# VH-VL binders against q9h9l3, part 201

Target 1, 176 residues: q9h9l3
Amino acid sequence: PRKMVAIDCEMVGTGPKGHVSSLARCSIVNYNGDVLYDEYILPPCHIVDYRTRWSGIRKQHMVNATPFKIARGQILKILTGKIVVGHAIHNDFKALQYFHPKSLTRDTSHIPPLNRKADCPENATMSLKHLTKKLLNRDIQVGKSGHSSVEDAQATMELYKLVEVEWEEHLARNPP

## First folded at step 10 (VH-VL)

Design u58 (framework fv_unasnemab)
Fold by ESMFold2-Fast, scan of step 10:
Structure u58 (fold): chain C 176 residues (1-176), chain A 123 residues (1-123), chain B 107 residues (1-107)
Amino acid sequence: as target 1 above (176 residues)
Amino acid sequence: EVQLVESGGGLVQPGRSLRLSCTASGFTFGDYWMDWVRQAPGKGLEWVAEIESDAYGGTTYYAESVKGRFTISRDDSKSIVYLQMNSLRTEDTALYYCTRVYYGSWRYYFDYWGKGTTVTVSS
Amino acid sequence: DIQMTQSPSSVSASVGDRVTITCRASQSISTYLNWYQQKPGKAPKLLIYDASSLESGVPSRFSGSGSGTDFTLTISSLQPEDFASYFCQQYDSLPYTFGGGTKVEME
């Protein structure tokens, strides 16, 4: 069967008043949580707002960062043909300027059984931090120095594994 | 040996303009990010502006206090970095240092500084 | 902006003394902190980078420590050439900010 990976990206603010989200870090882990890719990425546009408290990205991380075009090629090579798990993953794909097949995409922010297990409304969009605390009894994204995309990708994979059998069966009966 | 030599400072009235120059020698100038750091009389250091090497896009960055009034630029063929200062205020009075940036994945510091050039903004 | 609070603002010391200077960041900056020395009438000179790494050519009596928000520069046995001002500088995020400085003066 197809291999499965989890992805989490960090974005910085570019464009007018830093309102555009541009890729600045990407982490990809395998099914067991081992890191397959973790690089700082230099956006092609000027960075207006590092959003450091959320992204963990600082100016020094950009000095020897992989240029966007090169990083994108490396990342897409890893994602192509695999089941890709993420949380609010549409934001990550937008930052990558990439369209991954819907049939191979798993978004932990839009899996009703996962919300049900967390005692949340099935169609609500819950944060990764909330779901991870409720279902895995683990605190992520702690402190004021920004999020770890490796930690977030690992948590996302573990969350998906809680509903994997049930959700894959649902998708087989109800293809997207 | 690495040398940075600033020039262009002087006494000017508020609202006027000055252009500072920093001539570099002893290294491949075009490979380095360059910054300006200032020091008001008897006070501490304040970062003013930065310009990336062309290989990194030549992006410029400014302290909020000077944004819109100061412009940093470089001429790699002459090994010079400039600071164009417009609409000068008395608060801009300081010794202005030209600095070279040394960087790696986790390291970023000013490894060489010039002797500085004095800017006095007074009526 | 990240505020860097440096203490003390000045210290009087004698040759051979151990001198300790502290720098506190308003938020966590990991180890992204440098220390510079400035002698009267001279430009600053790099002493320590990445909180604890000694710059080439800097005497071993200088050492840095710390992570997160609290950092220390130590001179184990003060020499005559060490009477100077010392500044910490964070490079975690723009704008780069410096501590207010510590002047080490001869008694």
Scores: ipSAE 0.000, ipTM 0.473, lowest interface PAE 16.8, mean pLDDT 87

Design u59 (framework fv_unasnemab)
Fold by ESMFold2-Fast, scan of step 10:
Structure u59 (fold): chain C 176 residues (1-176), chain A 123 residues (1-123), chain B 107 residues (1-107)
Amino acid sequence: as target 1 above (176 residues)
Amino acid sequence: EVQLVESGGGLVQPGRSLRLSCTASGFTFGDYWMDWVRQAPGKGLEWVAEIESDAYGGTTYYAESVKGRFTISRDDSKSIVYLQMNSLRTEDTALYYCTRALWYSSGRYFDYWGKGTTVTVSS
Amino acid sequence: DIQMTQSPSSVSASVGDRVTITCRASQSISTYLNWYQQKPGKAPKLLIYDASSLESGVPSRFSGSGSGTDFTLTISSLQPEDFASYFCQQYDSLPYTFGGGTKVEME
C-alpha cells in the first residue's frame, strides 16, 4: 500500500563522553520493502563514538553524508501523512527531533498479537532480531560489522504485515 | 454481508449536473477509502475519484478527465459516499460503480463493488 | 500515468483448457496489481490481489504471477462459469489504471 512506510535509523554518540544519540543514517522502505530513502547523515555535533559494532557507521561514511537539517527535511516529507512502522520507533523520532501523530504510528516492539505469534509474553519488549528469527525464520543483525538499517526496516515491515489486519481493527476500536 | 448500493443515475443533457449516492452496509464504513469507477458502454474500467477515511485526513483525488467538474464526498454517519457531477459531457456516459479500499491491507483495493448506476449524457 | 497493456483482447477456449492472460505496465509497479473477473451485466469481482494472492472464495484454478512490469493471470482448467472478461489494475500510483480487458469466449 502507498500510505505506509517502515523506518529504521542508526545513531552515533555525540556530546560529552558520547552520551548523546545523534542521527547518522536513516532508511525508509515502502510496504513491499522497496527502498524510498537511505542516506548517511552528518550530525551537527562532533562525533565522539561511532558505535560501529551496532550502527555499522565508520568515518568514511561521513565524508559525503547529508547534513542533518537537509536530511531531516527530506525524511519528514516522506513520513508526513503516512502510517510509519518502526521497532522502538520513539528512538528514531527522538533522533529526528520529530513528533509523528500516535494514530499514524505503529511500533512493532509494542504489539501484543505479534509477541503472541512469536510465543513471547504479550507485554514484553522483544528485540527485532528475535521476532524476525521466530516469525520469519530469518537472521538479521548478523556479525560484528554493525546493523543494516535497510535490512531492519524491511524486517520491521514484514513483521507488521503478519498482524496488520488484526492490529488495525484493534486500533479502530481502541484509538491511541 | 458487505453491500454497496449506487443510486442517482439517469438521462441528463450536456452541461447539466447529477449527484450519485452509494449506501454501504455490513462493514465499518469509516475505516475505508471509497472510490468511484466507471465503465462506458462496451468499454473498459476507468477510475474516477477517491476519498480517504476521515481518520487519515479525508483527502480527495480525481482523474484528470473529471478534475474541476466532479466532487467526491462522504457522510460517515449515514454510511454514504457521493459523487457530485457538474458540467456533464457526452463522454461521461457510463455505468458508475462504487467500491471500497483498505489501503493498509495488502491488495484490498476494490474488493467489493456495487451493481452500478447508469448515467447517460445525451441531447 | 501508468499505462496497462493487456493481451490478448479476446481468446476462444474450451472447458478444461489452460488460459493465460498477460498485463504489462509502462513502468515498474512492484506487485501492486489486482486481477478482476466481470460477467455480462455484473460488477467486477476481485480474483487476485498483490499480483499473486488469491482472494478468499476464489477457486484455486486461478493464479497470478509477476512483478515489476510483466504480470500473468492463469486459469489452469477452464470451467463453464469462467467465460467472462478479465481486467488487471495497478494501484502503485494515482491515477489507478486498468488494462483494456480480455474476453474469454467459448470456442
Scores: ipSAE 0.006, ipTM 0.498, lowest interface PAE 13.5, mean pLDDT 87

Design u6 (framework fv_nivolumab)
Fold by ESMFold2-Fast, scan of step 10:
Structure u6 (fold): chain C 176 residues (1-176), chain A 121 residues (1-121), chain B 107 residues (1-107)
Amino acid sequence: as target 1 above (176 residues)
Amino acid sequence: QVQLVESGGGVVQPGRSLRLDCKASGFTFSDYGMHWVRQAPGKGLEWVAVIEYDGSDTYYADSVKGRFTISRDNSKNTLFLQMNSLRAEDTAVYYCARAWYYGSGSLFDYWGQGTLVTVSS
Amino acid sequence: EIVLTQSPATLSLSPGERATLSCRASQSVYSYLAWYQQKPGQAPRLLIYDASDRATGIPARFSGSGSGTDFTLTISSLEPEDFAVYYCQQYESYPYTFGQGTKVEIK
């Protein structure tokens, strides 16, 4: 049996006009929602736009942030060989410059039974905030101070647990 | 079954204002982010603005920032675009489109038929 | 902003032929690229997302490929209803941008 974790990353804007998304925080939680990793990460490029309203990241968080190369190594050691749950998880893997095996990846934005439970179209990509409100009756990403990647990773794991038995059975019969 | 119907287009003079409405049906409107995308006659598509499902976040193209305001009324299944200080280059068919998020980005899975706005001069 | 350049501007082909449309980004958009079809007097229709995934109801003759800055939309065998304008769109970053379009017309 493989261990399971959930991940959520926050990105800041680098490059021209801050249009490039660079990793600036990563949170990983275990099956029960306990935090395994939560670090601010210093991008290798100058931060043009902190995107604070969404990322929750401010200049003060960069003072003791872990350099990208170091953080990436730590994160990949946690993810390797595990089932990794995320919401629109391709963005997190992109920010990490990492490819995780499809067979070990669970994307809560692309699980038809989960959308069905939320009374949403099965093939639509619904936001984490929306699915969490509909299915867990919980408001996340509240206020003007930005998102908590810990809160998002915890919500993502809880959402997956709602369809875990059904979806794992589906994947066993229909391997990706 | 999903239907988006724009209204409010017409001919206006430069410097004036116009409000566009988009009425949604066939889906739970409050579950979706919404976009406005425009197309000048004979030209390509230009993204204008987006609003999240609950109205909490909005983003605009630089060409319309400070002049256009996107808003919504979920109780009426209606999306709005308030267009102020209109310019000749704002002449376009304006489409209402439903957000389909893939990761942190959005694409457009359903579109309305569009409403023509002509800023005369 | 990320600029998308489509080529060619116009493809003149006959039904049954293969169409290959290009979209080039001014900087990497990774796989965050979609393709839309627009017929005269109609709104655009989503065909492909994440560079290569077909949207619901889109026939198998449509396929997308590419990553980073170079992308291709292929229609393996043109049907009469496929003659239209095709747009690529990036959703890697705000502002979302479209290519200028490729018109596929009957020879």
Scores: ipSAE 0.006, ipTM 0.505, lowest interface PAE 12.2, mean pLDDT 87

Design u60 (framework fv_unasnemab)
Fold by ESMFold2-Fast, scan of step 10:
Structure u60 (fold): chain C 176 residues (1-176), chain A 124 residues (1-124), chain B 107 residues (1-107)
Amino acid sequence: as target 1 above (176 residues)
Amino acid sequence: EVQLVESGGGLVQPGRSLRLSCTASGFTFGDYWMDWVRQAPGKGLEWVAEIESDAYGGTTYYAESVKGRFTISRDDSKSIVYLQMNSLRTEDTALYYCTRGPYFWSGYTAFDIWGKGTTVTVSS
Amino acid sequence: DIQMTQSPSSVSASVGDRVTITCRASQSISTYLNWYQQKPGKAPKLLIYDASSLESGVPSRFSGSGSGTDFTLTISSLQPEDFASYFCQQYDSLPYTFGGGTKVEME
């Protein structure tokens, strides 16, 4: 209904022993789940751990990846002024080095009604995989090729749509 | 509802071993990195060790002061993280806290859940 | 290792006072800094993450600011339950290091 997108990012390990999470792929979908953006992104720092089993990122993907600064500009043009849905989305914004207004941010890892529908503790941070299986009867993140950020962004949008009316009413009464 | 409970502390002589356990409840344990942070009596906080979620490969990291002597491990089926402490020294005397590390996509190392701690005293 | 220096080491304050605690990193850590509160006999509690983000359930009188090497934790109007020790912590690189702590004591 309104201008709303869902985002999911894949991270690789940079810094000492690969502990720092750096952006290596970003997918953005619209309200209907259509892909608006999906690119591999080259971190500005040396990649020490591709985390391939979960990120799906391999050295080959970095060969023609979009440099971080260019990718960031493209992504921000899509996000600016829109309601942005994500799962643990502050991690995506951190990787993008970007401040998105809280009033336009929706985090499916912190929506109590969504956890309630999944028969999970309302205040717990549930994984996207678990919520998607419980509420959409869909298995995501099952391949050995790593997670599909497109699949994750699509699932995230669908999860939000399950509680959209209730949650938007809550936010209208309790502005962030 | 989200809770961490440490156990296994005690009084031991220098050179001996001790294993600490931390049982988690109220969250999907396997999605989180787990850490141990210690605090010597009347002193500040010192990070000791970290273990990644299995989804990230389960890599372990250690403070230089404990490297080669301590081993962090986890059992996701039981929601337990362990700290095996070998070749203990008097300077290892501290209250040992189990902490929940970042969610596996987070990139932030904010310790948002802490247990009450278990006391380790290394004395002859 | 990144050295975190907190000042002051202690401060005497009264209910209603504005309290400011400073943390300085020996090298730039971007915004990769957290603030914790610790009451006597209790485990630390997360207050602020990523330099300025308020943890859920933490009163709005707490705020964090800064980037690079200089960071500040502010308590705008001190309450009785705020008498405690406060620690900053960097997570830019391993090992994670904490500041020496600031004890906020009743005057």
Scores: ipSAE 0.000, ipTM 0.468, lowest interface PAE 14.2, mean pLDDT 87

Design u61 (framework fv_unasnemab)
Fold by ESMFold2-Fast, scan of step 10:
Structure u61 (fold): chain C 176 residues (1-176), chain A 123 residues (1-123), chain B 107 residues (1-107)
Amino acid sequence: as target 1 above (176 residues)
Amino acid sequence: EVQLVESGGGLVQPGRSLRLSCTASGFTFGDYWMDWVRQAPGKGLEWVAEIESDAYGGTTYYAESVKGRFTISRDDSKSIVYLQMNSLRTEDTALYYCTRYLSWGYSYPFDYWGKGTTVTVSS
Amino acid sequence: DIQMTQSPSSVSASVGDRVTITCRASQSISTYLNWYQQKPGKAPKLLIYDASSLESGVPSRFSGSGSGTDFTLTISSLQPEDFASYFCQQYDSLPYTFGGGTKVEME
C-alpha cells in the first residue's frame, strides 16, 4: 500500500543579519493532496528577516505559532515509516534537523524521468515552478505575497505521480 | 571564549560502567545539539552519540556499536552533557571528545572540541 | 552507512610544497563535508565546512573543493605548523562518518 506524503517547508532568517534559515511553516499532504498538517512554527531564536517575498511569513503568523519542539514532534510522527516526497527535500529535512531514510525519500528535483517528460536535460536541477508549468500547465508561486507551502506540497505530489511507476521500478532495481 | 571540558574518564574493567561529563562555557548551551566523538589509540575518529537541544525535542541518536549500552543526556541549567557508558568492552578504549552542533537553521557540526577524556577498558 | 575513503594514508612533504588530500563518499553527500586538522596529543580543529568554506582564523593557504562524492583539501604552500593529520567528515546523514585520515609528515 501507498504510505506516501509530500512535504514543503518555509524558512525565515535568524542569527546575524538573518543569514541562518529557521523553520517557520510546514505543510504535509497525502497522496490525493489532502492536507494532513499545516502549521506556522515559532523558531526558538529571534526572527531577524521574515523573507516574506519567498516564505509568505509575517509577524502576525508568529503570535499563535506552534513552538518548534512541539511542531517537530508532530511532523516526525507523520513522516516516520512513510515515503516522503519533496522538491530539494534536503533543505526541508535540514530545517527539521531530521534524518529520513534515503530509501523512503523521493526528491522531485533529482528524478531524471521527470526532467525528460518536461523536455529538460535529465541531470539538470529544475525549479518546482518550472516543472509544474511544463507538466501540469499550472502556475504556482505567483505574486509578491510569498509561496504557499500547501500549494507547493500539492504540486510536488502531483509531479511525482507522473513518474511514480517507472521510478519505483528503477529504485527497486537500483536501491539508494 | 568557547570552552568544552570533558571529565570522568579512567581505567575500568570489562563489563563495568563509567559516566563522562562535558562542561560548556562561553556560549548559549541550550541553542546547541551536543555530540560525543571518540578516537581509539593511533586510530581515526568515530561518532558515538548526539542529543538535540530541548527546544528541538531532545531526541537522542547513537552509533550502532554503542546502542543499548550508552546513554547521552544533558542538563541545560548546568551547561553539562553526559555520556553514561554501561557494559564496557575493550573496544570502547578511546579518547572521548565533546563537540557542539548549532541546532537551528543552516549550520555545520563540530566547530569546537574539548581536549578529551581518556577511557581505558582493560582487565 | 556512508563510507568515507581518504587518500593518501600518508604523504611526506617539504615546507613550500603543495599538498592535496582526497576524500570520496560512497554516495552523494552534496556539500555536507568538513575537513579537520589534528596535531599529536591535541583535539581536531575545524578547517573547512560545507566542502569549501574556510573557518574563521584558518590561513588562506588551506582550501577545499568538490561536491557529490569527490572532495579535495589543498594546502597551497606547506608551512612547518601544517605537519599534522587531516580528516574529512560527512554530515549529510547519520551516522556521521569520518575518513581514515592522512598524515602529512616531514621528509
Scores: ipSAE 0.005, ipTM 0.500, lowest interface PAE 13.5, mean pLDDT 88

Design u62 (framework fv_unasnemab)
Fold by ESMFold2-Fast, scan of step 10:
Structure u62 (fold): chain C 176 residues (1-176), chain A 124 residues (1-124), chain B 107 residues (1-107)
Amino acid sequence: as target 1 above (176 residues)
Amino acid sequence: EVQLVESGGGLVQPGRSLRLSCTASGFTFGDYWMDWVRQAPGKGLEWVAEIESDAYGGTTYYAESVKGRFTISRDDSKSIVYLQMNSLRTEDTALYYCTRHWYGSGLYYYMDVWGKGTTVTVSS
Amino acid sequence: DIQMTQSPSSVSASVGDRVTITCRASQSISTYLNWYQQKPGKAPKLLIYDASSLESGVPSRFSGSGSGTDFTLTISSLQPEDFASYFCQQYDSLPYTFGGGTKVEME
């Protein structure tokens, strides 16, 4: 089996006017979509804006949430040395305050063959919701109660699997 | 007066075991996470282990160098944190400090109170 | 693991001098960094937490700054009791890691 995982994070607003994005939930799934990690995470700063409409996070989820420093250590243990798949994954890495090697990173928002399969311009940045609907015929991020990071991570892995053979061959010939 | 007092150190041969104790006084012990940090003679500080307060689940964490050999535990009724050290190696030789770890408002994580330490020497 | 590189390893200074110690993280740690002082034969003492917050009871001549990967501890006017070793420590992720230390020596 390939040492590959998919990740999706949810962020809340901290700092002045809630403008800073702080990690508040992280989900990691394996190649087959099985959940390896899914925890609510308590930011080290006061939460100003839960961004519930997008994050799905409420005050109740913070009661038994894992503190950021501890959660980050657990997450990095899972990610280190693996191929990590995400959508606009730079946002997740920024929230984790983590550098992951580009050679082991797969961003489904920047894979030209994936956009081509969805009848989208190859260099456009398409949302996870749009690509999942076009290519998997599945609606994610439905309703106003926020996104599910587990659902998003699973969809991201399934999208990557559609282009995996083609994209891995491309990367082998054109290392990043 | 807020105080941490370590005990249980000594001279021990490689492969043997020691149990360190740290007795807390002057504060509400159960509100704090507790850590062990060691310092080899003339060297810097190395974090060894941490135990959460029971309110956070009492989960334990270890440095890779001691994982599987050391066990941290606590007894809140006695205000004591322990470090059980098994399969000791020469490189475990150090002064072992007990420290309380704050994770209060905003989750500022710092070790604000340290004991004077207890010396562990592992040699033949 | 996050590696903390501290410099200089030693500095000779006189009372009244401004002393600056630097600490660099191998990856971004936001402001999740503490500074400790250790005198010979004594346990470490917390000086600064969250990169720039002064611990209660610590003299105002001590200050911390920085975020991300680069951090500094400054002693604006060195006093006799400040000759000691200083250590940075990150708490962004496990394992917690310390810098190698900076010894501030007389003269």
Scores: ipSAE 0.000, ipTM 0.464, lowest interface PAE 17.4, mean pLDDT 87

Design u63 (framework fv_unasnemab)
Fold by ESMFold2-Fast, scan of step 10:
Structure u63 (fold): chain C 176 residues (1-176), chain A 123 residues (1-123), chain B 107 residues (1-107)
Amino acid sequence: as target 1 above (176 residues)
Amino acid sequence: EVQLVESGGGLVQPGRSLRLSCTASGFTFGDYWMDWVRQAPGKGLEWVAEIESDAYGGTTYYAESVKGRFTISRDDSKSIVYLQMNSLRTEDTALYYCTRTFYSRGWYSFDYWGKGTTVTVSS
Amino acid sequence: DIQMTQSPSSVSASVGDRVTITCRASQSISTYLNWYQQKPGKAPKLLIYDASSLESGVPSRFSGSGSGTDFTLTISSLQPEDFASYFCQQYDSLPYTFGGGTKVEME
């Protein structure tokens, strides 16, 4: 049995008009929801748009934040060789400038049995907030401060655990 | 010149499905968030759904009244945003607008709107 | 949900008049408010974003002000093309919510 972790990243806008997503916070939890990593991360490029309403990132969080290169190295050491669970996880990997094997990746935004349990169309991309409310009866991403990446990572792991047995069996019979 | 052209509306019975499309031109589609906003006959505006650009994470958001029934998606290679509408109700009868969402330095606005496509849900 | 209340619901005015439309949020939204114009049979058009910033191509007779809960859209000298409905919209919190609209009618 491989080790499993869940990840959630927050991004800020860099580049022209703030359209480039740059990593500004990363949280990683283990199978039981214990925090393995949670740091604010300083992008190498000028931050044009903090996206605070969604990211929860403010200028004060960048003071003494871990530089991107160092944070990336720390994060990749945790992820390598493990099953990594996330929601719309492609975006997290893109922000990390990292390729994780698809055979070890679990994206809770693309698991048909999970949507079915939530009474949603199987191939629809549902938000983490919606799935967590429907299946765990818990409200996340509440209030003006933006997302808590720790809270999001914990919810993502709990959602995956609801379908873990069924989905791992499916993947064993239908390798990606 | 920015243009948004909606299509796919029509008359449909309750419980049925429709898929709306919005074809964009005149800008780099993949750089923008996209939204759907509707307007019932003779009434005001109601926000329906939003999809982030891929660079921001591509996360989707929905109004409570449509959550679980509607799905917003995008195809950046074709410059199209979609709204898949399932389990339609008479209350979903409206003119549906596609909007481009401008965001920068903490600003948000629906800076361009299409002309809309009409959805009528009636028995 | 944040409720947006517009007043008046309608106003009769003549060309050259100063028209003031008010929008009140049920909780503080900082300056995260937009104003849109909608002419009969047409899609809404952005006039003002971030409470007071004029959208490119919008005539300078339009102005916005306010922060927190109370906001105002002003048309300093009404022109024939300004007879339309006007809507405020908050973007502080999801779901985005619109005011009920104000119809500016010819007197």
Scores: ipSAE 0.000, ipTM 0.461, lowest interface PAE 14.0, mean pLDDT 86

Design u64 (framework fv_unasnemab)
Fold by ESMFold2-Fast, scan of step 10:
Structure u64 (fold): chain C 176 residues (1-176), chain A 124 residues (1-124), chain B 107 residues (1-107)
Amino acid sequence: as target 1 above (176 residues)
Amino acid sequence: EVQLVESGGGLVQPGRSLRLSCTASGFTFGDYWMDWVRQAPGKGLEWVAEIESDAYGGTTYYAESVKGRFTISRDDSKSIVYLQMNSLRTEDTALYYCTRGIYYWSSGYPLDYWGKGTTVTVSS
Amino acid sequence: DIQMTQSPSSVSASVGDRVTITCRASQSISTYLNWYQQKPGKAPKLLIYDASSLESGVPSRFSGSGSGTDFTLTISSLQPEDFASYFCQQYDSLPYTFGGGTKVEME
């Protein structure tokens, strides 16, 4: 019934020792994998650690990046009222400083049927990269240049679609 | 300064139970997953269990060797993580380390700080 | 489970030597690899994260390299305090798995 989107965020390190994760890029795709949103986002705090090997973020990407407050407003307008799919998605919501209802949240790192299809223990936390390779025969997050949040969001949606019917039925019988 | 202090280890007979505690300080405990890793005498390291922060749902994960026997839990108000060990076996004999887990799955790295460990000896 | 094969199991070296330790994953783990140092009777200490990033306070003589399945920890010009055991650990997926360890001993 509700529209469904997938999200993936990239974070950079701010605060003491670069220990705080601050939003620096967000990608949102629709059910078919079409990009609805993809922007570099400027944190309100000084960036201590770009975490480039994971995030793919460099100083050049911060030039003309959308300020956090504006980006957050745009993103939340897209997410509100929709089923939102992500991988370890609570990290993304934390970076957005946003509460999304658990009933409308789907986390592909915590879906037992998905792990079962990948011949992995049902309650294990599997990386997006592993599940995508095993179930979709596709390599993502390749090399040392950081992740593509668009690629990750698209893979996440495709993974969820493999278990959508089974998992939605489970959630209807066992509400979160 | 990040500190993790384990306690609760001891000598127990096979089939009995033991509860380990780990008190954390020097960081925002509730933002981190927490892990237990063990090391049998003269052997390598083996990851045992992980718990998410309560803010993220508090989901728990276990190594196959301990699944169904061990339970990891946490009390964020006290900055303590626990490991309840039931149906102990001689092969559970090890030094048990409390470790700080991940902050962010795709951009963080786990097990960056370790306590000194607490010794568990299971013998008849 | 991802298996981590570490070699050599032990190496005898002298102060000033270059020591190389290797770690191989049974499947690609990108750069999601930590290296630890453990001295006798002490807890492991993180040296390197993300395969090649040096942890704060760790001497620059330690370096890591590699991606995918093959990884290397290098100690240039070994110092007396470096005689210890070293372990790699993957964090691409649970369960986290460790290499068997390499003991660096004085010749």
Scores: ipSAE 0.000, ipTM 0.483, lowest interface PAE 14.0, mean pLDDT 87

